VHH binders against q9y6x5. Designs and how they scored, part 276

Target 1, 379 residues: q9y6x5
Amino acid sequence: LPPKLLLVSFDGFRADYLKNYEFPHLQNFIKEGVLVEHVKNVFITKTFPNHYSIVTGLYEESHGIVANSMYDAVTKKHFSDSNDKDPFWWNEAVPIWVTNQLQENRSSAAAMWPGTDVPIHDTISSYFMNYNSSVSFEERLNNITMWLNNSNPPVTFATLYWEEPDASGHKYGPEDKENMSRVLKKIDDLIGDLVQRLKMLGLWENLNVIITSDHGMTQCSQDRLINLDSCIDHSYYTLIDLSPVAAILPKINRTEVYNKLKNCSPHMNVYLKEDIPNRFYYQHNDRIQPIILVADEGWTIVLNESSQKLGDHGYDNSLPSMHPFLAAHGPAFHKGYKHSTINIVDIYPMMCHILGLKPHPNNGTFGHTKCLLVDQWCI
Key: E = the ipSAE of ESMFold2; O = the ipSAE of OpenDDE; V2 = 0.75 times the mean of E and O plus 0.25 times the DockQ between their complexes.

## First folded at step 13 (VHH)

Design yf17 (framework vhh_8dlx_2; at its last look DockQ between E and O 0.01; V2 from the best seeds 0.00; counts 0 for: pae E 11.2 > 2, placed apart)
Fold by OpenDDE, look of step 13:
Structure yf17 (fold): chain B 379 residues (1-379), chain A 120 residues (1-120)
Amino acid sequence: as target 1 above (379 residues)
Amino acid sequence: EVQLVESGGGVVQPGRSLRLSCAASGFTVSSNWMGWVRQAPGKGLEWIGDIYSGGSTFYNPSLKSLVTISRDDSTNTLYLQMNSLRAEDTAIYYCATGKDYYDSLGFDYWGKGTLVTVSS
């Protein structure tokens, strides 16, 4: 039987939640599998970009999903969470579910993973759910497991996406122990449901399962605000994305806009596009705007409005608060092995290896994940 | 031993077409994943496209209308057809494959590259 892989994402699951809260089900999952304690995600540390990096192995500048909100100056198109269905935005890369279907007589399945309900390179997942936040985890899980078990051609790659604990992290802030404990317990229970469902269907022993996330969450405060309106008139620019990384499209001379913003706050770095630090790998794409503003950790960029968010993400990808984790279980993985860190783009070549796929060019390093795999040498 | 040898590069005028060849030895092109990558002066590596053993091709969307990847099984050769060349297409062009497929940029075997200069 061909190898099978289920990729699960719990949005906004910060890595250190594993240290600060109890996860009986997830811990059991890890005990019988592997754990990567910290995954360095890509800049910016937002949902759409990082989820696409996981399934492409590419930095954001390469796969073209450079933010949750984007603007293309040539086509005048906009991208947002409410407007994400145009293949134009996704076609700069080939996600793994497309590769899986085209390389072999296989099918892919998806439950609301970003980009899975869009035809990319004229290929859409054989089975998928249109994104709907109101659909329960149970329904998503049931569909995925049904497809994994009964499809022809067989589903060999599947994705499952869930919006928590990100939504709650935004609402309560990651430092709210009372509320986050409740939220994270629910997440652990969902993991329990997942494992139980797989066991009931006889999939558990043969299915490779990766549980990961796209980013973490940092604590925000009303006392840490950067008001752009105090620095520049709104008529001088178009805001494409706001916080914590603002994308600025000047309506006047770029230099003038830059000069008005460069000293706006000591807690915000202002970059011309060509001056964006190389370590971010966030420069070589036309969808990146001429000026970007990067707020310091925990600071929020606002426009004469107070932020209602007590937690946010999107900050420097070197910050531990932005890092998710990765756990995995299945025949491809060791049992009881823990690894300190990998890059989020490293997941792609690993998944390709597990599925026996030829990966597209990517930024991942297979060597970083060898120790997780039973068929590889761990050096 | 796996070997890849690119050829066909040179100086061409804007608007012209050029076909690059990649002669492979030590493995069968039609049985393997192959790709083209280029590096312009002062820029990073840019993926152009690839072809799977089954014949499926994928292209960089920014170049899709201008490039075609093909192969000849009888000569064990990979091709890159480029049309309507521009100055910005000046680069070293590499063909690549992966025996294991999981190393740098997904390729673990590279040719030495062939230089294409587009200049009036």
Scores: ipSAE 0.023, ipTM 0.292, lowest interface PAE 6.9, mean pLDDT 92
Fold by ESMFold2, look of step 13:
Structure yf17 (fold): chain B 379 residues (1-379), chain A 120 residues (1-120)
Amino acid sequence: as target 1 above (379 residues)
Amino acid sequence: EVQLVESGGGVVQPGRSLRLSCAASGFTVSSNWMGWVRQAPGKGLEWIGDIYSGGSTFYNPSLKSLVTISRDDSTNTLYLQMNSLRAEDTAIYYCATGKDYYDSLGFDYWGKGTLVTVSS
């Protein structure tokens, strides 16, 4: 009888893909449930930070995963996509699967959601897959459904992560209609298979399912490069992260580094940490470096003049191209309801409500999502 | 008219591999849930595995290491690859298609089956 929730992310699924491409399976899912047309994510609009914001309800400055590449000056520790297992990085927050599985008679399962293979506060997801991008969607789905259906104590919260359409968005760019149509068609087919599998196993009617994403994607070009080496010598700083938000650790006087960078390009904003716009909620963490560079949409910061990416994300979170969507189905959700927007941090308190969990202090607002839920007064 | 025609059965020696085919007509293989089921002499039906309209495959755990389901959308054909055949794999093998919803009676259309005999 306990409520169950499956949280699914298709990485880099830009909200307007729903309007611009055909999704018969996802549209059927939405028709039987709810849609939030766009979700305003957190700055910087990168994968690790936004996936952690979904499951903690916190801005990046508050949960401590402030980028895909980070440096901590006190401990001299480095974080990257390939070096992400040290709990030090994750321990500034408590993700929902930890809270969930510490409840009596509950466990959590994970198929590769960022952080689920890390022992956060000495607690790792009860069932999990170590991250491995070569593992098929079918195998991830099979493990998740097996755990949802057969575990003791029961799995009441599960996560499933898939790398597309982000990988293809980087490779082709979102404006490549031919390649993106093929990629998005495959994703829709996988959503259809997800629903079919849940139905075949008898899970569909009593499992709450959220399908969402962490960010969108914008078109890049070799004609829109910002050459950092033309403005400042490498000896003056350590580069912690490059594009589209560069994280600069000065090796010399900070003001001197700032002055060399401030006129580097009209297509890049240069911020001292204390001058980062308050609307980013991206200032109050030691992992945010003393200077950040924020490229305009579609511009790429490079050290040389070449770039292999045709699409990217990480830009200002006010940009519609950076926003994902959210769809949901299950006994907790209305049927056929459409909502315009929420903040990505609002997903966490909604999930806590569905699961009957007391949320940790967070930046989300339950009221923003209550109209999605059948048990809430909305009007 | 929905029609499913299995082929590729016959007598094979233990340890060999065999690929069964299911030619479909009256519908497209890629738009439907499809599967393989077998019936050994004197036994009930045993589910082998399914392929869903999106291409995801799911297998009976006891057979997972021995079988692979695939399809060719251009020829509208479903396949069952069986490896390391054993005497207990002797059965009539059926391909089938059905509705997307669990609350149906299961597969709605079946082929006539193809006999596989594993004999040394």
Scores: ipSAE 0.000, ipTM 0.462, lowest interface PAE 11.2, mean pLDDT 90
ESMFold2 (binder alone), look of step 13: mean pLDDT 83; pTM 0.835

Design yf18 (framework vhh_8dlx_2; at its last look DockQ between E and O 0.78; V2 from the best seeds 0.00; counts 0 for: pae E 13.3 > 2)
Fold by OpenDDE, look of step 13:
Structure yf18 (fold): chain B 379 residues (1-379), chain A 120 residues (1-120)
Amino acid sequence: as target 1 above (379 residues)
Amino acid sequence: EVQLVESGGGVVQPGRSLRLSCAASGFTVSSNWMGWVRQAPGKGLEWIGDIYSGGSTFYNPSLKSLVTISRDDSTNTLYLQMNSLRAEDTAIYYCATGKDYYESRGFDYWGKGTLVTVSS
């Protein structure tokens, strides 16, 4: 039988939560599997871009999902969380569920993973749920496990997405120990439910399961605000994305806009597109705007009418607060092994290996995950 | 010692509703996998549904529209709400839990069961 893989994402699960809170179920999962303590995600550290990087192995400039909010100047199209269904935005890459279906006589399943309810390269997941935040984890888990257990051709790759602890992180801030303890306990319970369900169905021993996240969360404050209106008139530019990485489309001369913004705050770096640091791999895409503003950790870029969050993400991808974790269990993985760090793009070639798929060109390094796998040499 | 005690069974007319209770002792229901199973006369065991520690519920597809599983953490009690009862729902209903949450086998502990008879 072909190997099977379930990829689970708990949005906004900061890596150091594992050190600061108790996770009986997740720890048991890890004990019987592997843990990567820190996963360096891609810049910008937002939901859509990083989830697509996980399943493509590409930097954002390469797969084309460069933010949660995008604008294409040629087609005049907009992308947002409420407007993400146009294949135009996704077709610059091939996600693994498409590869899985096209390379082999297999099926893929998805419960609300970004991009899974969109036909990409004229291929959509064999089974999927349209995104709806109101749908319970129970229902999502029911569908995924049903598809994994009863589908023909068999589902060999599945994704499961959940919005916590990201939503709560935004609301309470990651430093709120009381509220976050409650939230994270719930997440651990959901992991327990997942494991128990798989065992009940007889899937646990043969199914490879990856539990990961797209980004972390940093504490924000009303005392750390950068007001753009104090630096430049809003009539001089169009705002495509706001915080903590603002995408600026000038309505006047780009240089003039840049000059008005470059000294706006000591806690914000202003880059012309061509001057964006190479380490971000965030330059070679037309969807990246002419000017970007990058706030320091914990600082929020605002306009006069902006709403406040107590936690946020999207910052420099080298910051530990932005890093998620990766845990895995199954026949492909060792038991009781912990690894310090990988890049988020490294997950793709690993998954392809596990599934016996030929990976598309990607930015991941298979060598970074070899120590996690039982069939590989670890030096 | 793990103990499960079902109650609420009896004779009920078709179309009526019934709620069964399972009082648990020796463990915390909110921390464990709990479920309901029934056995009709002359038939094998039939799984009704489960509730997990996180609160997620799973049901037999054939019964999903007619049953609801819930729990009261303060009283350490599991419930089975049954609606629109039919003659074929006549059975002994059992509350059950696993010995170990992380074990891959079925229920290990069962109550004595409560008889539900649906008859006009």
Scores: ipSAE 0.008, ipTM 0.258, lowest interface PAE 9.7, mean pLDDT 92
Fold by ESMFold2, look of step 13:
Structure yf18 (fold): chain B 379 residues (1-379), chain A 120 residues (1-120)
Amino acid sequence: as target 1 above (379 residues)
Amino acid sequence: EVQLVESGGGVVQPGRSLRLSCAASGFTVSSNWMGWVRQAPGKGLEWIGDIYSGGSTFYNPSLKSLVTISRDDSTNTLYLQMNSLRAEDTAIYYCATGKDYYESRGFDYWGKGTLVTVSS
């Protein structure tokens, strides 16, 4: 009897794309549901950390996925997009699909959401696809809808991940209106197909659907480079992550490395770990390196070479360019309601409420999302 | 006026492939939900698959590995690729379209069909 929920992410979907481009299918979805115009995500504004924050309700320092590239000094382990399957990295939190499927008569399904092909706390999603970027949206959707319709015990929580518009945003930059219009039109077509498929299968009226994203995208330029090699010799540090938030592990005295970096560029803030601004909630995890470098919006940290990216993300999470949106439709949600903003960590307790799950300790505030829900007073 | 005209049928040997075409007029193939249905001699209608306006395709599970639906917006044409044809694939093949995603519960407009006969 529990309500069902499908959580969909289109990676790198900047909130203001909704104002600047046409989305007839997404607008129909919103018209019959709810919109949150800006979701304030977590720092750093990268793919793995923010997808895990959505499903755990935790800041990065608390769930342990602190970047797309990480190093753990105690175990000497490295994490990257080609080396992300070790449960060690994921086990500092319990994602919602694990909690959901451990309930009696419930299953979880996943089409490539980060972490869903990893056995977190010895538990993997009941139905899942191993990550493979070559698998079409249609195949991902077909598997998800088949599992939602035909599984015993029933699938009550499902996720679906798509790499666009992030990939094209990196390639073209968000200011390339010709290419981004084509890319975003295709994404709107996929949203239309999603809705029509759910209607044809009889799922639409009783399935709650959230369409959201992890971060936005900002324009980069060859005129906005920070050349790290001009400030410090490679021999003084190990580079764990590069841009736009560099993670620096000193090989020599930390203060010496800091002093070489602190005046490197007026377009980069250099923080000792203990000096990272409290508003980032990005300090209390051993995977956060002793020194981080935070580039200004649109600036790229390089090692004395050009960048091929025309768009990037990972910047300060106060920047509107880093913020995604959230849209939702289903029996749990109001119809035709628009809300200005929530925090990305607020999505988790809302999802737990919809599914009737007791949330794990988290950083979200259920009250921030009450206005979206039909069974709650908006206060 | 919505009109659908199937072509490419005929006699084909078992094990061969065949591509059927559906020329559409009165609408753009990429603006609407479309599909293929067949009817074998003396049998009921059998759904083959759909293509949605965004290009997503969905197939009858029993046929999924044997058929491919595609379209060409420049010629306003829907296609059905069929592989490894067998005698049981002998049927009249219809293309069809619905009115509107939110108003329609099935295919409202059909072509006259094209006959495919699989025989030595």
Scores: ipSAE 0.000, ipTM 0.389, lowest interface PAE 13.3, mean pLDDT 90
ESMFold2 (binder alone), look of step 13: mean pLDDT 82; pTM 0.828

Design yf19 (framework vhh_8dlx_2; at its last look DockQ between E and O 0.04; V2 from the best seeds 0.00; counts 0 for: pae E 22.0 > 2, placed apart)
Fold by OpenDDE, look of step 13:
Structure yf19 (fold): chain B 379 residues (1-379), chain A 120 residues (1-120)
Amino acid sequence: as target 1 above (379 residues)
Amino acid sequence: EVQLVESGGGVVQPGRSLRLSCAASGFTVSSNWMGWVRQAPGKGLEWIGDIYSGGSTFYNPSLKSLVTISRDDSTNTLYLQMNSLRAEDTAIYYCATGKDYYGSRYFDYWGKGTLVTVSS
């Protein structure tokens, strides 16, 4: 039988939640598999960009999903959560579910993973659900497991996406122990449901399962706000994205806009596009705006209206609070092995290896995940 | 010791509803998957549906519109609500679980079953 892989994402699952809360189901999953304690994600640390990096192995500047909100100056098109289905935005890369279908005549399945309800390079997942946040985990899990078990050609790659604990992290803040404990318990229960479902169907021993996330969450406060209106008139620029990384499109001379913003706050770095630090790999794309503002951890960029969020993400990808984890189980993985850190782009070449796919050019390093795999030497 | 005890079976007229109960002991139902299966006379076992630790429910597509599985965590009891019963629903109904307290091994426990007879 061809190898199978299920990729699961719990949005906004901060890596250190594993240390601060109890996860009996997830811990059992880890005990019988592998754990990467910290995954360094890509900058900016937002949902769409990082999920696409996981499945392409590319930095944001390379795959073209550079934020949750984007603007293309040539076509005058906008990208947002409510407007994400134009292949124009996704076609700068080839995600793994497309590769899986095109290289081996296999089927892919997807439940709500970003980009899976869009034809990319004229290819869409053989089985997919249109994104709808109101659809229960139960229904998503039911569809995914049905497709994994009964499809022809067989589904060999599947994705499952869930919006928690991100939504709650935003609402309560990651430091709210009472509320987050409840939320994270629910997540652990869902993991239990997943494992039990797979066992019930006889898939557990043969299916490779990766449980990961796209980013973490940092605590925000009304006491840590950066008001742009105090520094520059709104008529001088168009805001493409706001916090914690603002994308600025000047309506006047770029230098003038920059000069008005550069000293706006000691808790915000202002970069001309050409001066964005190389370590971010966030420069070589036309969809990145001429000026970006990067708030310090826990600071929120606002206009005149204040933010209601008590938690947020999108900050510097070197911050531990932005890092998710990766756990995996299945015939491709060792049992009871823990690894300290990988890059999020490293997941792609690993998945390609597991599935027997030739990876497209990517920024991942297969060597970083060799110790997780039973068929590789851990040097 | 894991024990499952079904109850609520009996003779019922077509079109009526019936709720079966499964009292569990020796484990916590909310921490494990729980399921219902049935066996009609002269037929094999038929899966009805499951409820998992997180509360998710899964049903046989052929029975989904007629059954609902629920649980009461305070009493450690599983329920099967059946509506619009038909003669073909006559069977022994079993409660089952794959309980192993987060173990890596999957194995099943079954009750003794309760007989449901649908007859006019």
Scores: ipSAE 0.010, ipTM 0.251, lowest interface PAE 10.8, mean pLDDT 92
Fold by ESMFold2, look of step 13:
Structure yf19 (fold): chain B 379 residues (1-379), chain A 120 residues (1-120)
Amino acid sequence: as target 1 above (379 residues)
Amino acid sequence: EVQLVESGGGVVQPGRSLRLSCAASGFTVSSNWMGWVRQAPGKGLEWIGDIYSGGSTFYNPSLKSLVTISRDDSTNTLYLQMNSLRAEDTAIYYCATGKDYYGSRYFDYWGKGTLVTVSS
């Protein structure tokens, strides 16, 4: 039968949590498979953009989900975490579940991965759950395994998304050892439950499983605020996104807005769109606003108010605190192999290879992941 | 808090009948889509059947002549009646509830299951 793949994301799982906390179940998973210690994600290091980059192999400028909050001036459409269902936003790319289920005798299943409840190119995941954060991990897993075992055409690609440790990372901050230890222990127990459920159902030996994340988390503080209203009157611009990367649509001359902002704080970089560093690959999309503000690690941009966040992400993707990890197990993967780093866009062509799919044009490099795979020569 | 507790499992001889119960709390069984699923040792998960909020039942065609799903709103309990049990019916039996949305169906909540062993 065709190879099967389950892609699992634990949101906000910072790579160095593996070194700083105990994960007996995840470490057992890694011993039987592979580990990539650091995954270099895409800028902006936010949830929607990076989850879409994993499944398309594209930088944000190319797939069009450029932030968690967006505005399109031509159509006057708005996108947000709570207003994400319009296919308009998602249609600049083709995610792997669409490509997979359009093959003969194949289906795709999804438990709440961003975009899987949207009909992208008039195609929605064959089996899916509408997003609902109150649904437990166990129930998401039960639906996914039910679909993997009991679907015709067979489900060959499945996704599973979980909100932690991101939610707790925002609430407590990554430096809160007591609370984060409790949270991360619960996540390790969920990974143990995942493996045991797959073994019980007879899926473990022939299913490829990737456990990864979209980004990390950095510590914030009431001592590290950038008050935007102290530098510029809010009437001079429309705020499309605020922190830690602000997206600024000028209402007056763009140069005047830039000049008011450029010296606002030594802890914030201000870029005209054409001056955004090339290494971000974050320029060539109309959804990227004319001015962006990029806060330094751990700094929060606010509008004359305090922040309740103790942890945040979205910062420069060169920061190790923004990087997740990747672990994988299954017949396609070596056993006991550790790899230093890949780019998050490299995951897509690797998944296409495992599934026997022709990848769409993308920014990933298959050669970066060859050493993880048993059917490839690693030199 | 939603809770589902299966009971009535155990060792039973081939050819006998067995009724499994699923006590529900945190919601009303008659207002929800619910179902039964089983897993035999070394085999995949097998859908048995479900019951919709309006009382309509649907069954796996391979099991239809052997099983009946019913419920009792006064005790908030879902039942699975199994007849003419065979060794191949040895499995962990799960009760589940969920949503039936246009475009998808999924179980949100599962019990921990009850083991049925059919053996002489």
Scores: ipSAE 0.000, ipTM 0.102, lowest interface PAE 22.0, mean pLDDT 89
ESMFold2 (binder alone), look of step 13: mean pLDDT 82; pTM 0.824

